# Designs tried in a protein design chat: VHH binders against q9y6x5. Part 11

Target 1, 379 residues: q9y6x5
Amino acid sequence: LPPKLLLVSFDGFRADYLKNYEFPHLQNFIKEGVLVEHVKNVFITKTFPNHYSIVTGLYEESHGIVANSMYDAVTKKHFSDSNDKDPFWWNEAVPIWVTNQLQENRSSAAAMWPGTDVPIHDTISSYFMNYNSSVSFEERLNNITMWLNNSNPPVTFATLYWEEPDASGHKYGPEDKENMSRVLKKIDDLIGDLVQRLKMLGLWENLNVIITSDHGMTQCSQDRLINLDSCIDHSYYTLIDLSPVAAILPKINRTEVYNKLKNCSPHMNVYLKEDIPNRFYYQHNDRIQPIILVADEGWTIVLNESSQKLGDHGYDNSLPSMHPFLAAHGPAFHKGYKHSTINIVDIYPMMCHILGLKPHPNNGTFGHTKCLLVDQWCI

## First folded at step 1 (VHH)

Design b16 (framework vhh_5j56_2)
Fold by ESMFold2-Fast, scan of step 1:
Structure b16 (fold): chain B 379 residues (1-379), chain A 127 residues (1-127)
Amino acid sequence: as target 1 above (379 residues)
Amino acid sequence: QVQLVESGGGLVQPGGSLRLSCVASEFSGFTLDYYAIGWFRQAPGKEREGLSSISSSGGSYTSYSDSVKGRFTISRDNAKNTVYLQMNSLKPEDTAVYYCAAGKTYYPLRESSYDYWGQGTQVTVSS
């Protein structure tokens, strides 16, 4: 029997929530599995970019999903994050479910993971659900477990995506202990339901399960706004993405737009594309705009309006508040092992190893995840 | 960029004790509690050697080289964003520049586990 892997994402699950709140079901999962305390995500620290980095092992400049809102300067196409099904945006990389389906007689299954309802290199997940945020976790889990147990060729790679705690993190902010406690308890209960369902179906002992997230969350405030309209008239540029990383397409000379922006706020860095810090790995793609604005942690870029967001993400990926965690359980993983930090791009080559797949060239390093795996030497 | 700063070095007599501290730059947004920390030293004319390491998660995993085992103790205070190396029963052979390092992966006492390095602090054990 081929090895099986279920990859689960709870959007916006900041790593230090594990230290500040109680997770009895997740702690039981970790007790007999592994925990990576921090996952250093890719820049920008947004949902679509980081979910695609998890399944491709590539930086955003390499896989092409460089933001949740994008413009491609060569083709003149625009991308919106919720309903864009154009394969063009996703075709700069090969995600793991495509590789899984093409290398052997294997199937993939997907419940809402970004990109899984799009044909990529003419290949769509064997079983999938069209993205719809109103579909319950229970319905997503029911479909995934049905497909894992009743498919031919067998489903060997499955994904499950859930929008919380990101939605509540934005609404309440991560410092709202009362509301965040309620939301995180519900997520822990969903993890309990997941484990119980896998046990009842006889899947638990032979299935590898990874629980992770794409980014964290930081506290925002009405006292920390950058009004872009006070810096530059909107007639000088087209706005491709706004906050906390603004993507600026100049309508006039690029240097003139840069000069109007560069000293506008002490809480925002302004970069010409070629001056974006190398450590971001966010430069070599036609979808990265000529001028990028990066707000300081907790600051929101606005257009002559107030922001209702009490939490946000997208900030510098060196910030611990932007980091998720990774927990895993199954025959491939040690029991009771804790690891400090991996890069989010390291998840892909680890998953390929577990599934016996040949990875496409990627930015991850398999050596970074060796200590998690029973068949690998750590020292 | 993460900058690590070592302190607590100096001149001490054989058999004495020193406590080294490693602090992350307050301007970097870097939090030590989610990174593995290692202590290394380099004596004149010798290669750099790993002495001790501590994982994240409040010190669940510690390692020591045979040359310092039983004499040195590593610990962390995540609330203060600080890692300590308590050095007891110091010998002239312990004279070296001491470095702290922070890394994303945990391979005990291996330089390749650590991405961020301090500038070092001199420890001299002499009468």
Scores: ipSAE 0.000, ipTM 0.110, lowest interface PAE 22.3, mean pLDDT 87

Design b17 (framework vhh_5j56_2)
Fold by OpenDDE, second read of step 2:
Structure b17 (fold): chain B 379 residues (1-379), chain A 128 residues (1-128)
Amino acid sequence: as target 1 above (379 residues)
Amino acid sequence: QVQLVESGGGLVQPGGSLRLSCVASGFTFSGSDYYAIGWFRQAPGKEREGLSSISGSSGGSTSYSDSVKGRFTISRDNAKNTVYLQMNSLKPEDTAVYYCAARFSGTYYRDLSEYDYWGQGTQVTVSS
């Protein structure tokens, strides 16, 4: 039987939550599978970019989803979470579900993973749900598992996405033990539900399951604000993305805008596009604006509006607070193995290997995940 | 692959009894709260109607439509992965194709109108 893989994302699940909170179901999942304690995600550490990196193995500059909010100066198109359906934004890469879908006797399924309800390269999963935040996890899970269990051609790759604990992290902040404990318990219960359903359907032993996330969450505060209005008149630029990485489109001379912003705050780095640090792999795309502002961890870039978020993400991808985890279970994975760290782009070649797919050129390193896989030698 | 296979249908006289079986494959009836099995019927020229359901819970919660309440009994045998519909006091009006269906709902159960998998049906004819 062809291998099957279910990729699950709990948005904004910070890696160290595993150390600071209790996850009976997830721990059981891990006990019978593998854990990567920290996954270094891509810069910027936002939802759409990182989810697309997971399924393409590419840095943001390469796959073209460079933020949750984007602007293309040539076409004058805008991208946002409420406007993400144009294939124009996604077609700079080929996600794994498309690769899988195009194989003989295979099909893909998706439950609200970013980009899955859009025809990419004129291909869309045979089974998918249009994104709707009001749809319960249960309904998403039911559809995904039904498709995995009873489809022709068989679903061999499926994605499942859930918005928590990200939403709650924003609302309460990751350091709110009381509220986050409640939220994370619910997440663990959902994992329990997932496992139980798979067992009930007889899928548990044969299905490879990856549970991961796109980014973490850092604590924000009203005491850590960077007000751009104090540094530059808003008429001099267009804000394409705001915090914690602001994308600035100057309306006047770029140098002048830069000069007004470069010393705005000691807690914010200001980069011309060509001066963006190489380690971010965030330069070689036209969708990256001429100037970017990067706030320090826990700092929020604001205009004259007060921030209501107590937690946020999008910061430097080297920060542990931005890192998610990866857990996996199934015939492809060892049992009871823990690994320290991988890069988020490494997931793609691993998934391709598991599914027997030829990967598109990517930035991942298969060698980084070899120790997780039973058919590989671990050095 | 989830499959449901009905059996036990046939010709019976008014007032008679039949026991329908629904054998499920592709999933297990083990004490899981994730599923419900339902019986439906469709008479000629009529819409399909729900008759009864049983949950996968340890208690095996059951439900019945008013049309069959008191006459039909749904039960489950986990060892055989089979759900039964005991039909007593059958009436000519009970003549229909009877269908078994499975619903997977996790922690929450939906109404009888929405099920994920269906059998091919078994004919029940009540006639003198």
Scores: ipSAE 0.000, ipTM 0.229, lowest interface PAE 16.4, mean pLDDT 93
Fold by ESMFold2-Fast, scan of step 1:
Structure b17 (fold): chain B 379 residues (1-379), chain A 128 residues (1-128)
Amino acid sequence: as target 1 above (379 residues)
Amino acid sequence: QVQLVESGGGLVQPGGSLRLSCVASGFTFSGSDYYAIGWFRQAPGKEREGLSSISGSSGGSTSYSDSVKGRFTISRDNAKNTVYLQMNSLKPEDTAVYYCAARFSGTYYRDLSEYDYWGQGTQVTVSS
């Protein structure tokens, strides 16, 4: 009987929410499984990049999804739509569902995970839903569980993506305890529904389930704005991405644009591409623009407009506010084990091990996750 | 300067129709400068809510909130840098200030915080 894995993402679930709010269903899940308290994500700490890093084990410069909005200097193509289905953007890596379908006689299933509605290396998830934010969690769960039980070849890898608490984190900010407690309670109830559904269908005892997220959230304010229009005129550059990491494509000499930006605000760092800190692993890709602006935590880059954002992400991946968590339950995992920190790129080789797949070359380290697994020695 | 300017609001009877326009200046919809355009509304004393979005510079994908699906239609004219919201079967509950907004990225079309540019709004009043 082949091993099975369901990977669930709640977008924007900051790790310390677990300490500041009550999650009875998630805590019951953790009690009989494992918890990684902090997952150090990749830079930039955005949705598409980090979701693709989870399923490829690669830094953004290596897998090619370097932002939620991108420009490729070699081909001159633009990626500016959450529904962009051009395989070109996704083909710099091989995600785990493709490996699952090609190495083994097995199927994959997907409910809204970024990239799963795109044929990557001529392979699309065996079962998938076209991305639509209006589809309920219940409908996504109904489809994924139906496919887990009623597929030939069997679905051994399944993904489920949900937009909360990211949407509410942006709207209210993570420090709004009243609104965030309401949102997080709903998420905990959805986790309860997930577990109950899997038990009712006879899947729970034999299915490995990972619940994780792509990034955290930090508090923003109308008092912490960087007006890019006060730094440089629009005629000198094309804006590829804005906030909190601005991607600048110069229309004039790069050094001239850099000099106009370099000292504009004490609350952002301005980098020429080759000067981007090595620790970010955010340099070696044609989709990374010649100049990158990185706002300090909680600062928003704007174009002569007020920002409605009370929370945001995309900031330096060393910031604890940008870190999600990982919880897991199933036959592959220990019960009641807590681990401090892993890198988000470590999830991919761990998942390959659980599924019996040979991982593609990746930036993860299997040793970082071995203590979570029953078939490994924690030394 | 980047600006979004709404027009087409006004007073209409219940069951009537209006077409709102959102014109962009300083940028073009056929470039990387605009990811998606969304329509939002805010009634007095209530939160701003997302209604519809259209993405991409060609045919694009469209999304609608349940409260307006089947009654409102979003469309794009990239040559005119304009996005339209066709509103049919208007109800008194549709009375609000209507805003268009643009974003470079984002995963949830109704999330106000994902939108980087905002228009000043246009008033729609549905009353007998």
Scores: ipSAE 0.000, ipTM 0.356, lowest interface PAE 11.7, mean pLDDT 88

Design b18 (framework vhh_5j56_2)
Fold by ESMFold2-Fast, scan of step 1:
Formats: C-alpha cells, structure tokens, sequence
Structure b18 (fold): chain B 379 residues (1-379), chain A 128 residues (1-128)
C-alpha cells in the first residue's frame, strides 16, 4: 500500500494559543505523535502566500502568490479573492498535489485548500471542492475520508482547510479570552471528530496526519492607526494592498512617492523594492510593487477611515505572534517527540519524503524536520 | 478583462431625477475589497470631473464632490454586479457624458487619473 498523508490547516492558529487554552483532543493527538512548537512562516504572513508555501516549499517571491491582493506589472492582471481561479497566478510553482498526481497510480483530494480548485500546470486535484466558506467542517471531512477510502488510483495526498480561528481572531482580537476560548474549544472538538472519524473508518493507524496553520494573529486597536492620506495625495499612486503591508504602485516619480511616505509614521518601515530586507525573501517577483510599507506589530494602515479589525496578521515573520505550530501523527512520525522550530518551507520536502515523491527545487531544508521521522537519524 | 457598461442616461427637465447603472464584467463585487468604482462626467470643452466613488464589498467608503453632495447618491448591488448613481434635483449644468470607471487597488477616490478601466459613457441632458 502506498503511504498516505492528510494535511489539515486551521487558518490563523497562533502557536501560543496551545499554552493559553486547553486542547484535550489536540493534546492526545500530540502525545502519540510529534509537536513543532513554532513554525516560522514566510513574509508576508498572509493566508494565500503561506498556504502556497506549505505545499511548494518556496518563498513567496519564487511561487508568485505574494499577497492576498496582487497586481502583475508585466501582464497588467489583478488578483483578488474574486480572481484567484485564474491559473496565471498559481503557475510559478508546482504544488505537491500536482507532483503527487504525476507519479503513476496516485490521486489527490482537497477540501478547500487555497489553489486546489484551480488547474495548475494543466492539473487540478483529482477530487476537490470549489471554495465555499459556508460548507461545514463535517462535510469537508466526510468528503476527504470517502475519497481516501474509495478512490482508484488511490488518494495518497489529501488536504483539508478550515477558516477558523482566523475569522474570529480578526473580529474579536487574540486577547479576547471569552470569545477566543469558545472558538478554540470548538476547533479542538473538530480535531476530536477528525480523529474519531479516521478511527471508525480504519484509517487512523496507517494514515499520516499533519495539523498546522499558515500564520498567527496579533491585537490591533483604534489607537494604533497609520493614515496614509495625511502624507500623500491619492492621485500620486495606486494602492495594490493596504494593511499591514501596503503595496504602492507610483503614478508619479517613485523617489517622490518614497520621500512623501518615508517619514509618515514612526510605526511603519517604508522600502523601495530593492531595499526590502534580504531576510524577508520578498523582492524578486513582478507582483511585488515598487514601494512596500510594513507596519509595526499591532498597527493598521488606513485611508482616513477607522478599522474594525481587533486582530490582524501579515506582519514581520520574525514575530512570534505571527507563528503557527505543527502537530503530526502516523506511521512516519515518532511518538511523544517535541521540536522547537522549523521553517514553513521545510514542510514540503518532509511531505515529499513521506510520500516517496521527488521534490521540485525548493527553499526548505529536509534536515530541519528529520528528527520528527522514524526512518531518519536525529543525532 | 474588466469591462464596464453604463445605462440610464437621457433627457430630463430641470429639477428632475435619473438613476445611472454601471454593470461590471471580468470581476465580481462580491469578495472584492480593492475595486473602487467611480462616477465621472465630461461636458463639451471641459475636463473630466470626479463626482462620486464607492470602494470594496466590505460596506465601502463613499466620496462625493462638492458640486453633487446632497443631490447624488452612489450605491452598489453586489448580487447584480452593478453600481448605481441616483441623481436628484438635476440642473442644466449637470448636462454631460457620464462615465463609470474602475480601479483595482485603490479605494474611494475622485481623481480620474487613478482609474484605468472606463466605460463608453452615457449622455445626460438637463433641459426643456
């Protein structure tokens, strides 16, 4: 039987939630598996970029999903949530489900993971659900488990995406203990349902399961706003993305726009594209705009408007508040092992190893994850 | 590709009202936070003037020029992928070709140069 892997993402699950709230079902999963306490994600710390980095092992400048809102200066195309099904945006990389399907006798299945309802390099996930936020976790799980058990060629790679706790993190902020406690307890119950379903179907002992997330969440406030309209006139630039990383396309001289913005607020950094710090790996792509503004943690960039967000993400990937975790269980993984930190790009080569796939060139380092795996030396 | 089609223009008496419609194709207003839709007009021999704009599907901020504030109202119907301009208390000086414009990436502005996608226009004539 070929090895099988289910990759599960709970959007916006900040790593330190594990220490501040009780997760009895997740804790039972971890006791018989592995935990990585912090996953250092890619910049910018947004949903589409980081979900695509997990499945490609590439920095955003290399895989081309550089933000949740993008403009390509060469083709003049626009990307937003309404345009995410254009293969153009996704074709700069080969996600793991495509590679999995190109190997003989393998299928992939997907419940809502970003990119899985798009044909990428003329290949769409063998089984998939068109993105619809109204579809319950139970329905997504039922479809995934049916496909894992009843497909020919067999499904060897499956993905499952859930929008919480990100939506509630934005609405309430991560420091709202009452509301976040309710949301996170519901998520833990969904993890319990997942494990129970896999056990009832006879899948649990032979399936590798990874539970992870794309980013964390930090508290925002009406007292921490940066108003761009106080520094620069609307007619001087096109705003491609706003907050907390603003993507600025100048309509006048780039240096003039930069000079108007560089001293606008002590709570943001303003970069010409070529001056973006190398550590971000966020420079070498036509979809990265000529000027990027990076707000300090907890600060929101606005246009003479208030912000209703009490939590946000997208900030510097060195911030622990931006980090998710990774937990895993299955025949490929040690039992009861705890690891401190990996890079989010390291998940892809680890998954390729588990599935017996040859990875495409990537930015991950297999050595960073080998201590999680039973067939590897950890010394 | 983004396309915009205006309708609802015509001849009206001073003090009358008209509702203009702008139907968008190539994108949907549902889920789009960064498509700003603006209404502009151009009378013969005059520069193109911004009148009103509406941003994003998340409630959207609105802007109005002083010349139309209190008389014109911009609104959107995301289910119909349409933006409306309700024009009340029309004056002879409101006579112009009215244009709908869209920009991906900038929210709620009255600057014509900020908009890259334009409709063909619809004629509004206020006279007896």
Amino acid sequence: as target 1 above (379 residues)
Amino acid sequence: QVQLVESGGGLVQPGGSLRLSCVASGFTFSGSDYYAIGWFRQAPGKEREGLSSISGSSGGSTSYSDSVKGRFTISRDNAKNTVYLQMNSLKPEDTAVYYCAAEWGYRSTLYPNAYDYWGQGTQVTVSS
Scores: ipSAE 0.000, ipTM 0.292, lowest interface PAE 12.9, mean pLDDT 88
Fold by OpenDDE, second read of step 2:
Structure b18 (fold): chain B 379 residues (1-379), chain A 128 residues (1-128)
Amino acid sequence: as target 1 above (379 residues)
Amino acid sequence: QVQLVESGGGLVQPGGSLRLSCVASGFTFSGSDYYAIGWFRQAPGKEREGLSSISGSSGGSTSYSDSVKGRFTISRDNAKNTVYLQMNSLKPEDTAVYYCAAEWGYRSTLYPNAYDYWGQGTQVTVSS
């Protein structure tokens, strides 16, 4: 039987939640599979970019989804979570579901994973759900599992996306033990539902399942604000993306804008596009704006408005608070194995291997995941 | 405006077969439109349930509920803008009003709330 893979994302599931909270169902999942404790995600550590990195194996500068909010100066197009349907934004890369979909006797399915409801390179999954936050996890799960079980040609790759614990992390902050305990318990219960559903359908033993996330969450505070209005008049620039990484499009001379911002706060680094650190792999794309502001961990860039978020993400991808985890179960994976860390882009070549797909050129390293796989040598 | 018209329903004995037709207007089966067509049924006193769906993709991906898998087959004729449901090995439990539905996109879901347009339905009665 051809291998099958279900990729599940719980948005904003910080890696150390596993250490600080109880997850009976997830721990059982891990016990029978593998765990990567920390996944180093891509900069910016935001939802759309990182989800696309997972399924392309590319840094943001390469796949072209460089933020949740983007602007293209040539076409004058805007990208946002409410305006993400134009293939223009996605066509700089080929996600794995497209690669899979184009194979003979295979099809892809998706439940609200970013980009899956958009025809990319004129290809869309045979089965997908238009994004709707009001749709329950159960309905998403039922659709995905139905497609995995009763489709022709068979669904061999599927994605499932859920918005928690990200939304709650923003609302309560990751350090709110009371509220986050409740939220994370619910997440664990959903994982329980997932496993139960798969077992009921007889899919559990033969289906490879990856549970991961796109980023973590850091605690924010009203005491840690960077007010740009104190440094520069808003008429001198257009804000394309805000906090904790602000994308600045100058309306006046770039150098002048830069000079006004460079010393705005000791808790914010200001980069000209060409000076963005190489380690971010966030330079070689026209969609990256001329000036980038990067707030320190836990600091929020604001205008003359108060921030309502007690948690946020998007910071330096080297920060542990920004890192998600990866757990996996299925015939392709070992049982009871824990691994310290991988890069988020490493997931793509691993998934391609599992599915027997030829990967597109990518930034991942297959060698980093060999220890997770039963058919590979682990040194 | 998308319109769906079902036909082919009727009375059949257990073990018999029926072929339902759904003629769609307002979008093109072979064209540039993204769509999926699904068959649903509703028995008296029961909730409407999804039976089968077919996407408008070039591959024409299909999906079936467990209750009809192996017995029912969904197909399409692009030239006629018609989707068919071949129903074999019919059982008394299959008695219901059968509906054709359409949605924008290739979702091929069996959840009724995902579909935008519905036919009036056709009665299928399986009885000895």
Scores: ipSAE 0.000, ipTM 0.234, lowest interface PAE 12.9, mean pLDDT 93

